VH-VL binders against Cytochrome c oxidase assembly factor 8 (COA8). Designs and how they scored, part 1

All scores and structures are predictions.

Target 1, 167 residues: Cytochrome c oxidase assembly factor 8 (COA8), of Homo sapiens (Human) (q96il0)
Amino acid sequence: APERGAERRDTAPSGVSRFCPPRKSCHDWIGPPDKYSNLRPVHFYIPENESPLEQKLRKLRQETQEWNQQFWANQNLTFSKEKEEFIHSRLKTKGLGLRTESGQKATLNAEEMADFYKEFLSKNFQKHMYYNRDWYKRNFAITFFMGKVALERIWNKLKQKQKKRSN
Unless a header shows other numbers, all headers, positions and changes below count from the first letter of the chain; Kabat numbers aren't used for antibody chains.
F, E and O stand for the ipSAE by ESMFold2-Fast, ESMFold2 and OpenDDE, each averaged over both directions (binder to target, target to binder). V2 = 0.75 x the mean of E and O + 0.25 x the DockQ between their complexes.
[cut] marks letters that were taken out.
The coordinates of atoms that the task and the answers printed are left out; those that the model quotes come from them. Centres of patches stay.

## First folded at step 1 (VH-VL)

Design b10 (framework fv_belrestotug)
Fold by ESMFold2-Fast, scan of step 1:
Structure b10 (fold): chain C 167 residues (1-167), chain A 122 residues (1-122), chain B 108 residues (1-108)
Amino acid sequence: as target 1 above (167 residues)
Amino acid sequence: QVQLVQSGAEVKKPGASVKVSCKASGYTFTDYYMHWVRQAPGQGLEWMGVINPEGGSTSYAQKFQGRVTLTRDTSTSTVYMELSSLRSEDTAVYYCARDLYEYDSSGYFDYWGQGTTVTVSS
Amino acid sequence: EIVLTQSPGTLSLSPGERATLSCRASQSVSSDYLAWYQQKPGQAPRLLIYGASSRATGIPDRFSGSGSGTDFTLTISRLEPEDFAVYYCQQYDSYPYTFGGGTKVEIK
């Protein structure tokens, strides 16, 4: 989001902190929004008896989250950096200072900013189209594996009940 | 007008945790990111992390990840830095510092707290 | 991470002289994302320069910053008694933000 993500200037997501879930949690843990991507990270619970299928699903979800975090962290950084450069360039062209009397950052009016937003959207159109395509593909795969895991868990519960009845 | 007032000096044993506060006044607390920077005796400055007071989102330097936690209380315009599993090398003056841009993490700081000395010794 | 190297470690000068402080980055700092701070004993750092060359509010014009890429300079044209302090450069181009080791400007 422009108000939160647009102002970020951080370059490398590798420095971004991820909060650790409580030890021996039985559930996935949802963290606060990441400063760079503005997305809430999910820290996935690893079951003691994780099946190969459950492991594949977890890894796919983790990989998709990392991909998504990287994309938006980079996009937000690029937006913030280019917005700042645009504002600085325009204020310099007008012979205006970079700061207001209150010491806050000087800004441009909505009409002036419209040129920047149009350019930014046009420039990033193809990138966002490819993002949407990949996002769809990843979510389809996740949904498919979630279904497979659900069926496996149902089957295992049924097998467990049958075994308990034999005792 | 703008002031950042930090809590008093702390003396801790290795393995303990410390929580330092930084109370802001003279501006809209939620409009500016707040950073934490430390300085060991006779050494240079080291950036630890940042918090967005509006949403509470944080980012930490990897060196401190897993040990540092930044929080805030908007009702008292206060940010907190908690550092756990203290070691002798954590002996330093800890500063809170306000990001210069409104709603923006520029990464440089116009106002600093007075500093809080944390001494870790057995 | 970007490592900033400041030189000299100590600069011994008399009031009225020109001070030139160097800050070199291990890799290029984009968009002049370089700041300078002044720190006196027992005090918090004070922002002097940001964007490599822009003076912060209330900073005297005897302080000037220059440079780009990997080589940056802070210049104090005529040292005043209150200018004898430690000076730090800081990059805010890439995460984590890093500071130089400092240059102490002391009375000769």
Scores: ipSAE 0.000, ipTM 0.450, lowest interface PAE 20.4, mean pLDDT 79

Design b11 (from b10 with heavy chain D99G L100E Y101D E102Y D104W S106G G107D Y108A Y111I; framework fv_belrestotug)
Fold by ESMFold2-Fast, scan of step 1:
Structure b11 (fold): chain C 167 residues (1-167), chain A 122 residues (1-122), chain B 108 residues (1-108)
Amino acid sequence: as target 1 above (167 residues)
Amino acid sequence: QVQLVQSGAEVKKPGASVKVSCKASGYTFTDYYMHWVRQAPGQGLEWMGVINPEGGSTSYAQKFQGRVTLTRDTSTSTVYMELSSLRSEDTAVYYCARGEDYYWSGDAFDIWGQGTTVTVSS
Amino acid sequence: EIVLTQSPGTLSLSPGERATLSCRASQSVSSDYLAWYQQKPGQAPRLLIYGASSRATGIPDRFSGSGSGTDFTLTISRLEPEDFAVYYCQQYDSYPYTFGGGTKVEIK
């Protein structure tokens, strides 16, 4: 539905786009934790003479951050939603209201909540397995490209030293 | 008018790769996830995977992991499904279908592409 | 993964009759994430019901869905000629999304 699309965009990294790094930043900047994912976004510094390889690395890091932000925002939302539904369902089954006589929100004890946690983990096992695999693959790729960028910078530095000596 | 238009039929040899496109129109491309579903001749529907067009993040069914790659092009509002190492049992009609993120608000597949027939034969 | 089993595999009926199609899940599925689709030969599937009981836009009121947990039902109250097709249930509660094997509603 359209309203669900709008709500999903609110849980996506739109909060990251509203964060502004310091005006005089000349390196990567780390922002405050996102409301939904609880992860700190990184805003990447773009060098004046960014090479195609450096651009590829930066975009890969940005894409990985966005992927990671979306995954955890969605997981946290799902956990909170299902936890609330579970609590309401169990209270209804017991014939209890959603609030205590004192007006406080009714809760379940740790033993009762253990059933929810077991079910949630079991239900999400395969999804977390895919996440971990992809996380490792992305970090390997980032590390590999970081190595390539480092080698390119060393090579360019050597060429500049040689050019200075020639002139 | 919301519409998904897929690329034309493909005939491939075993071991080849196929890339099917799905062009979206009539809505904001990044607001909906795009799923891929296949159907072998005379068989039922089989879910292959999903892509979030906004970030490009993907999730695949275990059976297709390592062989399927989902990508998108935001400038053309198009998603792509590439299936590698084709075998005869990959002969099927491949559909793209829009649906929402199941963690935030799961939606059924309300709009489907017309389907792309992929035939794998020697 | 959640396995959906549809029964019967084939339902032979005449126009005007009531069709009742069953979908059974191997584990509990939230009713908010159970859908039914209609597919005619040579066509893409068409969404009929989402959230177990909500009719999609443009779907006639003779189609209704019900059920919760592991047992779900699609009912067509009075079959029209255009209703003879294959019907699939689908869960979108958890990845991987899965479909039932289908029920073919054919003319007797």
Scores: ipSAE 0.000, ipTM 0.451, lowest interface PAE 18.3, mean pLDDT 80

Design b12 (framework fv_belrestotug)
Fold by ESMFold2-Fast, scan of step 1:
Structure b12 (fold): chain C 167 residues (1-167), chain A 123 residues (1-123), chain B 108 residues (1-108)
Amino acid sequence: as target 1 above (167 residues)
Amino acid sequence: QVQLVQSGAEVKKPGASVKVSCKASGYTFTDYYMHWVRQAPGQGLEWMGVINPEGGSTSYAQKFQGRVTLTRDTSTSTVYMELSSLRSEDTAVYYCARESYDFWSGYEPFDYWGQGTTVTVSS
Amino acid sequence: EIVLTQSPGTLSLSPGERATLSCRASQSVSSDYLAWYQQKPGQAPRLLIYGASSRATGIPDRFSGSGSGTDFTLTISRLEPEDFAVYYCQQYDSYPYTFGGGTKVEIK
C-alpha cells in the first residue's frame, strides 16, 4: 500500500530576514552574544546630520567595543585552551583516560581545579592590570565626549529657539 | 600607502550638473569620513560637505543644500560629489579630503587630500 | 557658523625671519579643534597643525601653533625658501567646517 507523504505547512523563509529590524532603524541595536567574547555587540545608529563631536564619540565607542571584544575573545580562548591542557596533563599524570567508563568527559575535582585558577590568575595578573587601566582610560574619554555632545545638543537647541524667536 | 585620486577636469555650461569622483586606496575606506572642499581661482577654501562611507550619511553646508549630493560606492572605495544647477561662480578646484580619528593619535581633520579636480563653468 | 578671520592678509618677509600668523574666531572653538594648512600654487593644501598646537606627522619643528578659545597663532620660527606659501586656519569643532581667508607669506 502506498504511504502518503508528510504534509508541509507554510514555513518562514529558511534564512533570517533580509531586512535590518525596521523598528530599530532610528536607534542603536544590540546583537547576540559573540561566540568567543560572550559580549553583545552594539551596532550604532548613524544619524543624519551627524556633528563632528557626535562622529568622534561614535568612532571612539566603536573602536573601544572592537578592542574590548578582541581582548575577551582572546582571553576566553586562552583560558579554554590552557584549562583543557591542564586537565589532560593532570589526568595523564594520574594514569587516567580522557573519558570515564560511562563515556563522560573526565574532570578534575574542585581542589585540583583551584590550582589551575590560581595559576591562571597569577600568570595573567599583569595582562588584566593593563586591560583594566586601558578600559578606564577609554571609558573616561567616552564619558568626556558624551558630556561634550550633550552640551552641543543643548547649545544647538538654544540657538534654534533663538532663531525661531527672531523670525 | 594612502592615496586619494580624483577624476579629471570638467568644462560645463551654466545649468548643467557635474559629478566628480575620488578613489581611495591604502586604508580601510569605511573607517574614515570624506569631506569635499572647493577653491575658486585666487580665492580661499570653502567646505561643502561630508559623507560617512560606512552608512552613507551626509551633511552639507547651507550654501550648497539642495544642489550638492555626496554618495559613495564601497565596492570601488570611491566617493562622489555631484553639483547641479551650475553657475559661473561654481568655477573652482574641488578637493576630497580624509578626516581621521584615532584614540591614541587624536583627531586630524584633513590628513590626506586628493589632487583636486578643476571644474570650469562657462557659456 | 564660526567665522575665522586671518591677519595679516599678506606678510612680506625674507628667508631666516620669523613669521607670526593670526587666526581669530567669531565664537569660542571647543577643545582647540583648530588646524593650520599650507598651500603652494597648483597644489592641494597640506596639514601642518591640528588641535591648535599638535604638529602633523612629517612637519618640521620650526612650525608651531598656539592659542585657545577665539585667538590662535601659527609661528614659523625661521623661514626657509619652501615656506613661502598661503596659510589657512580651519575650525573642525562644528558643522559647517570653516576656513580663514588665508595669509600669503611672500618673499620681499
Scores: ipSAE 0.005, ipTM 0.518, lowest interface PAE 10.7, mean pLDDT 82
Fold by OpenDDE, second read of step 2:
Structure b12 (fold): chain C 167 residues (1-167), chain A 123 residues (1-123), chain B 108 residues (1-108)
Amino acid sequence: as target 1 above (167 residues)
Amino acid sequence: QVQLVQSGAEVKKPGASVKVSCKASGYTFTDYYMHWVRQAPGQGLEWMGVINPEGGSTSYAQKFQGRVTLTRDTSTSTVYMELSSLRSEDTAVYYCARESYDFWSGYEPFDYWGQGTTVTVSS
Amino acid sequence: EIVLTQSPGTLSLSPGERATLSCRASQSVSSDYLAWYQQKPGQAPRLLIYGASSRATGIPDRFSGSGSGTDFTLTISRLEPEDFAVYYCQQYDSYPYTFGGGTKVEIK
């Protein structure tokens, strides 16, 4: 009795793009688009002497990126699923099979698909509103911390200049 | 004070329709989404659908698709839930619940609920 | 749809004890879109926590929410007599919105 290979349930890989930037990069690196979210991940550079404020900013950026990746990965999955269900339901209603006489996957016309897109957007309107709100809030927070980090860096440079003049 | 006041209990026969109202007061009616949730006796909560603040967009759970209709009247600050083709399984307490929509202050989902409307479907 | 599984189904505890309630999602849910409700017999549900960890207005400090991804937790640090009720988690990350099956917290 052949051992039915346990179908590895492809656990949706935690969308951390396995793209490892070159170890010697002193800059943020942008990866290729993620296959689930279609968003390009950013690998944030970690300075050797990262300040607590810089660390907080980096963490906030990372968390925001993860949030964004998860949102779009989920949204794309939902879209794909609902699209397929819509197509199947419509084909069934028409008395058509899932495959054409030529063996190709049966598709709906552009007009029918327009109805799907309209319905999908309507159903997900509130979700998109929440997303936009949270996106703005997160980016505002990031911008605020970017300003703080910039001020800290200026202050540190000034202190170093004063110490060099005293010496 | 924010209040959601629902219509009274309904007894219906199978195949009939029921229309439950939810009157809102104490806030700007057109700034919030309104949801409907039901609860069968001794069971959990079941989301039915949502209507947007303007009343032009709705989303329904698949289970209720084609049977439920949400509408709202801005002049009376009232949201309506109509459920058609009633079955015994539709016997439940039906709740309206507000979801805040404020771009700046954040959203509290379902922060206010109606008192519930008991709908009994019996032959 | 996202299915939420709550555990345990029933939690029997004494006043003063710590309660820990679990909510597991079938898919990843953003922490910003998970809520907890309390329901007492014959009453409408009451919002306790939103955004996984934010307390609703008027909710005591003994209630706290945590979690991310698929696993979320409601903690009641010290049970009061009025806290014996049914608790529901809810996701509002995607339509349809879904609730967990509930956890009944009862007196031991």
Scores: ipSAE 0.018, ipTM 0.554, lowest interface PAE 7.1, mean pLDDT 87

Design b13 (from b10 with heavy chain D99G Y101D E102Y D104E S105D S106T Y108A; framework fv_belrestotug)
Fold by ESMFold2-Fast, scan of step 1:
Structure b13 (fold): chain C 167 residues (1-167), chain A 122 residues (1-122), chain B 108 residues (1-108)
Amino acid sequence: as target 1 above (167 residues)
Amino acid sequence: QVQLVQSGAEVKKPGASVKVSCKASGYTFTDYYMHWVRQAPGQGLEWMGVINPEGGSTSYAQKFQGRVTLTRDTSTSTVYMELSSLRSEDTAVYYCARGLDYYEDTGAFDYWGQGTTVTVSS
Amino acid sequence: EIVLTQSPGTLSLSPGERATLSCRASQSVSSDYLAWYQQKPGQAPRLLIYGASSRATGIPDRFSGSGSGTDFTLTISRLEPEDFAVYYCQQYDSYPYTFGGGTKVEIK
């Protein structure tokens, strides 16, 4: 169906907690990177005549996006907090302050930070392996349903062409 | 509960020095940075400097460099702000304020003293 | 030095209304090192928000902070009588730490 630009029941919420897609959008819209996950969110357009199969695909994509956003937001928060805790502990051990004379955060040298990075990666290895496994599972499912939707749309287009031909 | 109690109001002549105290209680004194902020009558807030009570290290706003000295006494959990070569423009309420101890956020001030009025007049 | 500009200078509203206060930085503030304070006449400032969006202990959920880089906002969703005060933003990214000029929220 042509983009009409009048439908607005699904318009973006007011407020600042999330980006807002353009009003009257008849397609998916990609927003700026999320502050915590550093991933760009996608706002999905919901057509009035969405098929059950299209709805299933859309919900699977929305669920996958939410899962992905939550994983990386939590991972980045954990990384930042543990990194700062490590730096804070090492600076206290040395009798140094948390801020430099310029007011910037005091930091450790590369050799000292290497211990933190190594431990963080080792500690989170299993978690990242499970994330990758689930990511592949979700993308396989999405690809499978995308294929089904594409076939449905092709079939419907062929049916419409046959009707026009018979006229 | 955390409390910062400052010394009483001061009236000084131009060219004099003033020393304001801020006594901390209700927490481990050496675990939090202490900042000094002033506010001239009817004006906004102006950051002066910070002291680490554990080591006594300090940093000052360039505008006050050479005139302000921050010190502390760990036995009494007290920080001091001494401002020299006073001018009429130094008339203000002076506050001590504690920095947060939430990793990166030590520059936000969660507790403030009640303020000390310093008046510089001839 | 990072200069913070608050707008409007004065905001006249009634209890129950939404207040939105702006704070703009002359250069980017890294890691959201921005705080908001409330000050009532004759009192010391009170921390509301730190890290641009984190509420301080004891602050009601009607107060929220947002923004990053150079553009920050403090929102009070439904003004209570006790919310009429002067509000200051503050950056703590680099020395000297600086405050905005303040926004006075007054009763219409």
Scores: ipSAE 0.000, ipTM 0.476, lowest interface PAE 19.1, mean pLDDT 82

Design b14 (framework fv_belrestotug)
Fold by ESMFold2-Fast, scan of step 1:
Structure b14 (fold): chain C 167 residues (1-167), chain A 121 residues (1-121), chain B 108 residues (1-108)
Amino acid sequence: as target 1 above (167 residues)
Amino acid sequence: QVQLVQSGAEVKKPGASVKVSCKASGYTFTDYYMHWVRQAPGQGLEWMGVINPEGGSTSYAQKFQGRVTLTRDTSTSTVYMELSSLRSEDTAVYYCAKDYEWLGYYDMDVWGQGTTVTVSS
Amino acid sequence: EIVLTQSPGTLSLSPGERATLSCRASQSVSSDYLAWYQQKPGQAPRLLIYGASSRATGIPDRFSGSGSGTDFTLTISRLEPEDFAVYYCQQYDSYPYTFGGGTKVEIK
């Protein structure tokens, strides 16, 4: 992380980390990858002249980020837990210990792990399908509001030019 | 469910200041702008200003700029409207109003019950 | 600031009649940012229409909004006894937000 002093790791019950950007930032700040979701959080700059429409867009983006962070933190935790349970179960079935002679975690070969990945993907197919649907819906809404904000800014610039012409 | 509860009626002398509170409940306080609107006896509605509870940023109608101050306390989910240098013309019912559903539009969808402020000698 | 002019100032009608209320803006207002409110004596205003034409939750379908640019209309298709009140239009397109002067709908 480039700025270790700018970030802090606070965990919620869901396992979602939080971060804090440098004070008095005039731009959106992108943090390091979250420990649990592996996604980089964005801390949004709030301009002093933020319009109501700009606020709606920002809050929609923030809520979408929180939803996305929570989904992937939970997904990664579930994946990790089930992977470890699968490995433990298979090693026990083979009569092998959980550690190698070198003290490292014992692992399964690629063929055995492929079985786990197939099972995990099949088991979670419906969940991922609903995630993708909601992700598209959220991105459509964000794009729609971005368009509205762009039109508002164009209109404001035209209004400002018209005022300058008077005299 | 969603409610805005305002402080009680006030009687003030000309030149004094008044501070009206508006306590929000039933929704996430920082998700919606809070507006202040007044209405003089027998007159129409007059917008005074708005506060963003998340950052505390404000915007005021020019008529009230320099006399009105909007603040909030996120720990109590309360917005405050302070009006200074009171005149008899400031006698009115003062309303707080919550912005509309955040996914849609910036209409005022929930209003407080109103606080009567009377300015008299 | 955007000035909203409502007409008529008073509309005297009987229950069952159609009410048409006009709101005219001094400059163009995006239809996305025009609202209508109802107010009864001693009560806070009640949101009826937002975005010029969208009914707020719980508002009967006899209330409809229309218009764009500088001319907006609130229509009550068949007046009920409870509809006799003062109606205000409001723009939230730009600061300062402004309200019209109101139209009083009273029993003839």
Scores: ipSAE 0.000, ipTM 0.461, lowest interface PAE 19.7, mean pLDDT 80

Design b15 (framework fv_belrestotug)
Fold by ESMFold2-Fast, scan of step 1:
Structure b15 (fold): chain C 167 residues (1-167), chain A 121 residues (1-121), chain B 108 residues (1-108)
Amino acid sequence: as target 1 above (167 residues)
Amino acid sequence: QVQLVQSGAEVKKPGASVKVSCKASGYTFTDYYMHWVRQAPGQGLEWMGVINPEGGSTSYAQKFQGRVTLTRDTSTSTVYMELSSLRSEDTAVYYCARVEYGDYLSYFDYWGQGTTVTVSS
Amino acid sequence: EIVLTQSPGTLSLSPGERATLSCRASQSVSSDYLAWYQQKPGQAPRLLIYGASSRATGIPDRFSGSGSGTDFTLTISRLEPEDFAVYYCQQYDSYPYTFGGGTKVEIK
């Protein structure tokens, strides 16, 4: 049985393109928020003469994005499902309908929703802690490789200038 | 208060293009994805594509890739579906339908009234 | 893509009878990502059930959804005259979103 959206991170969807970067883009493109994760995907520009180090950095950023998208898609789905169940349960207890006469979704006030948020956060505390730890580890690795790529680019420019001046 | 109002019926010749509008009101236009679904006479529902009104990004069903273009105008809270190279098989009622962005659930809660497009010689 | 097959194509029943509509998926669908819609002639579809089993606002309790994986069912426990319509299942588990071919519930 396929995982909900998991295959779509590694493999192009069979019938539908999820998002498209602008044509003829020569920079990284930031897309609209994904409807499941609510995160804006980055479509990475691949230079014609990408170095092995630049490729490693790009792949690390792509892998981190896929990991991040998967985590938040699953988390937001769980949040939305439990939030809706909570709202429906509380409205039923109050004898209220799920929608107003205008067809708008009936809502709870901020004080009532605070109870749900506190319970949800408490229940997911450990999961979020591990996510934060892994996120910082991934960010550190990305920052480290970004530094290496920056140094490589500076070194290459200096080598080019030295060669030009020597000729 | 939530309403999706579509443009009127169209009659087109084969090879022409049609552009159908869907005007949203009663909610924050950029907070909800808008999908397009069509239905040929006596047939079932067929998903065509989706647009994110905030950024304008789109995704299309493979069958319509290259012929359909979804756009939006945030100043008028309107989504457009343009279908080119029309064939008799494109005769259908075309619907816009909203999905809740904030709930991350992908069911259609509000539908436009539908626009009949007839392709005939 | 996930292909949804609805059966039967037509149900001929009398008011007061139970209607059972089937929707079968070509591959596993999360129970949280299947919806049912009702459509009457000349009208847009109307949401009945989402998340396989949750009734939409304003939908009478005679409508119920069940199932998981590849087999889903919409049940109308006691048909009312206004329930004679075409019913479609829809999956929203994966792109592209797909619909079943529909089941027409008609008066015998």
Scores: ipSAE 0.000, ipTM 0.451, lowest interface PAE 18.8, mean pLDDT 79

Design b16 (from b10 with heavy chain R98T L100Y Y103S D104S S105G S106L G107E D110Q Y111H; framework fv_belrestotug)
Fold by ESMFold2-Fast, scan of step 1:
Structure b16 (fold): chain C 167 residues (1-167), chain A 122 residues (1-122), chain B 108 residues (1-108)
Amino acid sequence: as target 1 above (167 residues)
Amino acid sequence: QVQLVQSGAEVKKPGASVKVSCKASGYTFTDYYMHWVRQAPGQGLEWMGVINPEGGSTSYAQKFQGRVTLTRDTSTSTVYMELSSLRSEDTAVYYCATDYYESSGLEYFQHWGQGTTVTVSS
Amino acid sequence: EIVLTQSPGTLSLSPGERATLSCRASQSVSSDYLAWYQQKPGQAPRLLIYGASSRATGIPDRFSGSGSGTDFTLTISRLEPEDFAVYYCQQYDSYPYTFGGGTKVEIK
């Protein structure tokens, strides 16, 4: 088991949110937004007669979903943690408490927060560029295989119709 | 070494006030918040309030608002918790705790005082 | 005020067994601002876990935290003699900070 002080940042929440699709589902199902990534997971329907090509497409979509979930869960967690650390640091520097008299978290004004947002965006620019590149690459692959599956299904439908006519 | 040393046990009558001290050492006193938590015999932990030793700003749990007062003395690195209008249900062990932690600014409690027993009885 | 409910109230187990402790919040705890503490008789609490799942410095790897939102768990994978104590969960998301009622892990 990992025995690390940085465990929270090293191990982001991953995987598809748990939910139950309706009984005898013949379609993909979309779940509620994941707490960490804020993305809705898709639970993929697996037909009994799934072709190798259909299986490859499904696995590619599942892998891309997991990758996307992990990326945004990590980014959202990092943003939230660094934002709170920045606010806490600034409030301590000012000699102010972390909470208001009502017990709500003390916040910085928009001018003060602008420095944090600028720094966060600058620091993460390269990471977001790599994400966008990989996202387009994965999306292209998925679209390509979707086209192949569509052609396979048309071909099979035509074969079934021809066989029906020859009977 | 971080240490929080609290004052000794107190026995008070109903209606009296008690003032418990917590002396900090081993870190920069004014850079970390100090919290107070109490525990009645056989019961759980109850958060009372927090003080920023640098500016002296405070926040209290509503249950104790008007009865608890947190103060500090920067020259002695000491925080004080004063609780007034004591009742029998105020009989508890009172702890100070700091949010000092090597990598942290997030208000969980790595370091606690040893506790001060306050007994309220007639 | 966020109310934390711990269950069970008491776990009677033997050394070497696995302990699973539950903490349920009355409302969602943002960013998993939840900590776990161990307390032995006559002693102040000791921080075990913060941020729902991060082990504090010096805490053995047999202690692990999990969960999010309203449902949190502390797991001790194999109990050592020194682990028999009372355990408290605490939220530090909003004032007033609140603690659960505690779970006593005692020797069977």
Scores: ipSAE 0.000, ipTM 0.458, lowest interface PAE 20.6, mean pLDDT 80

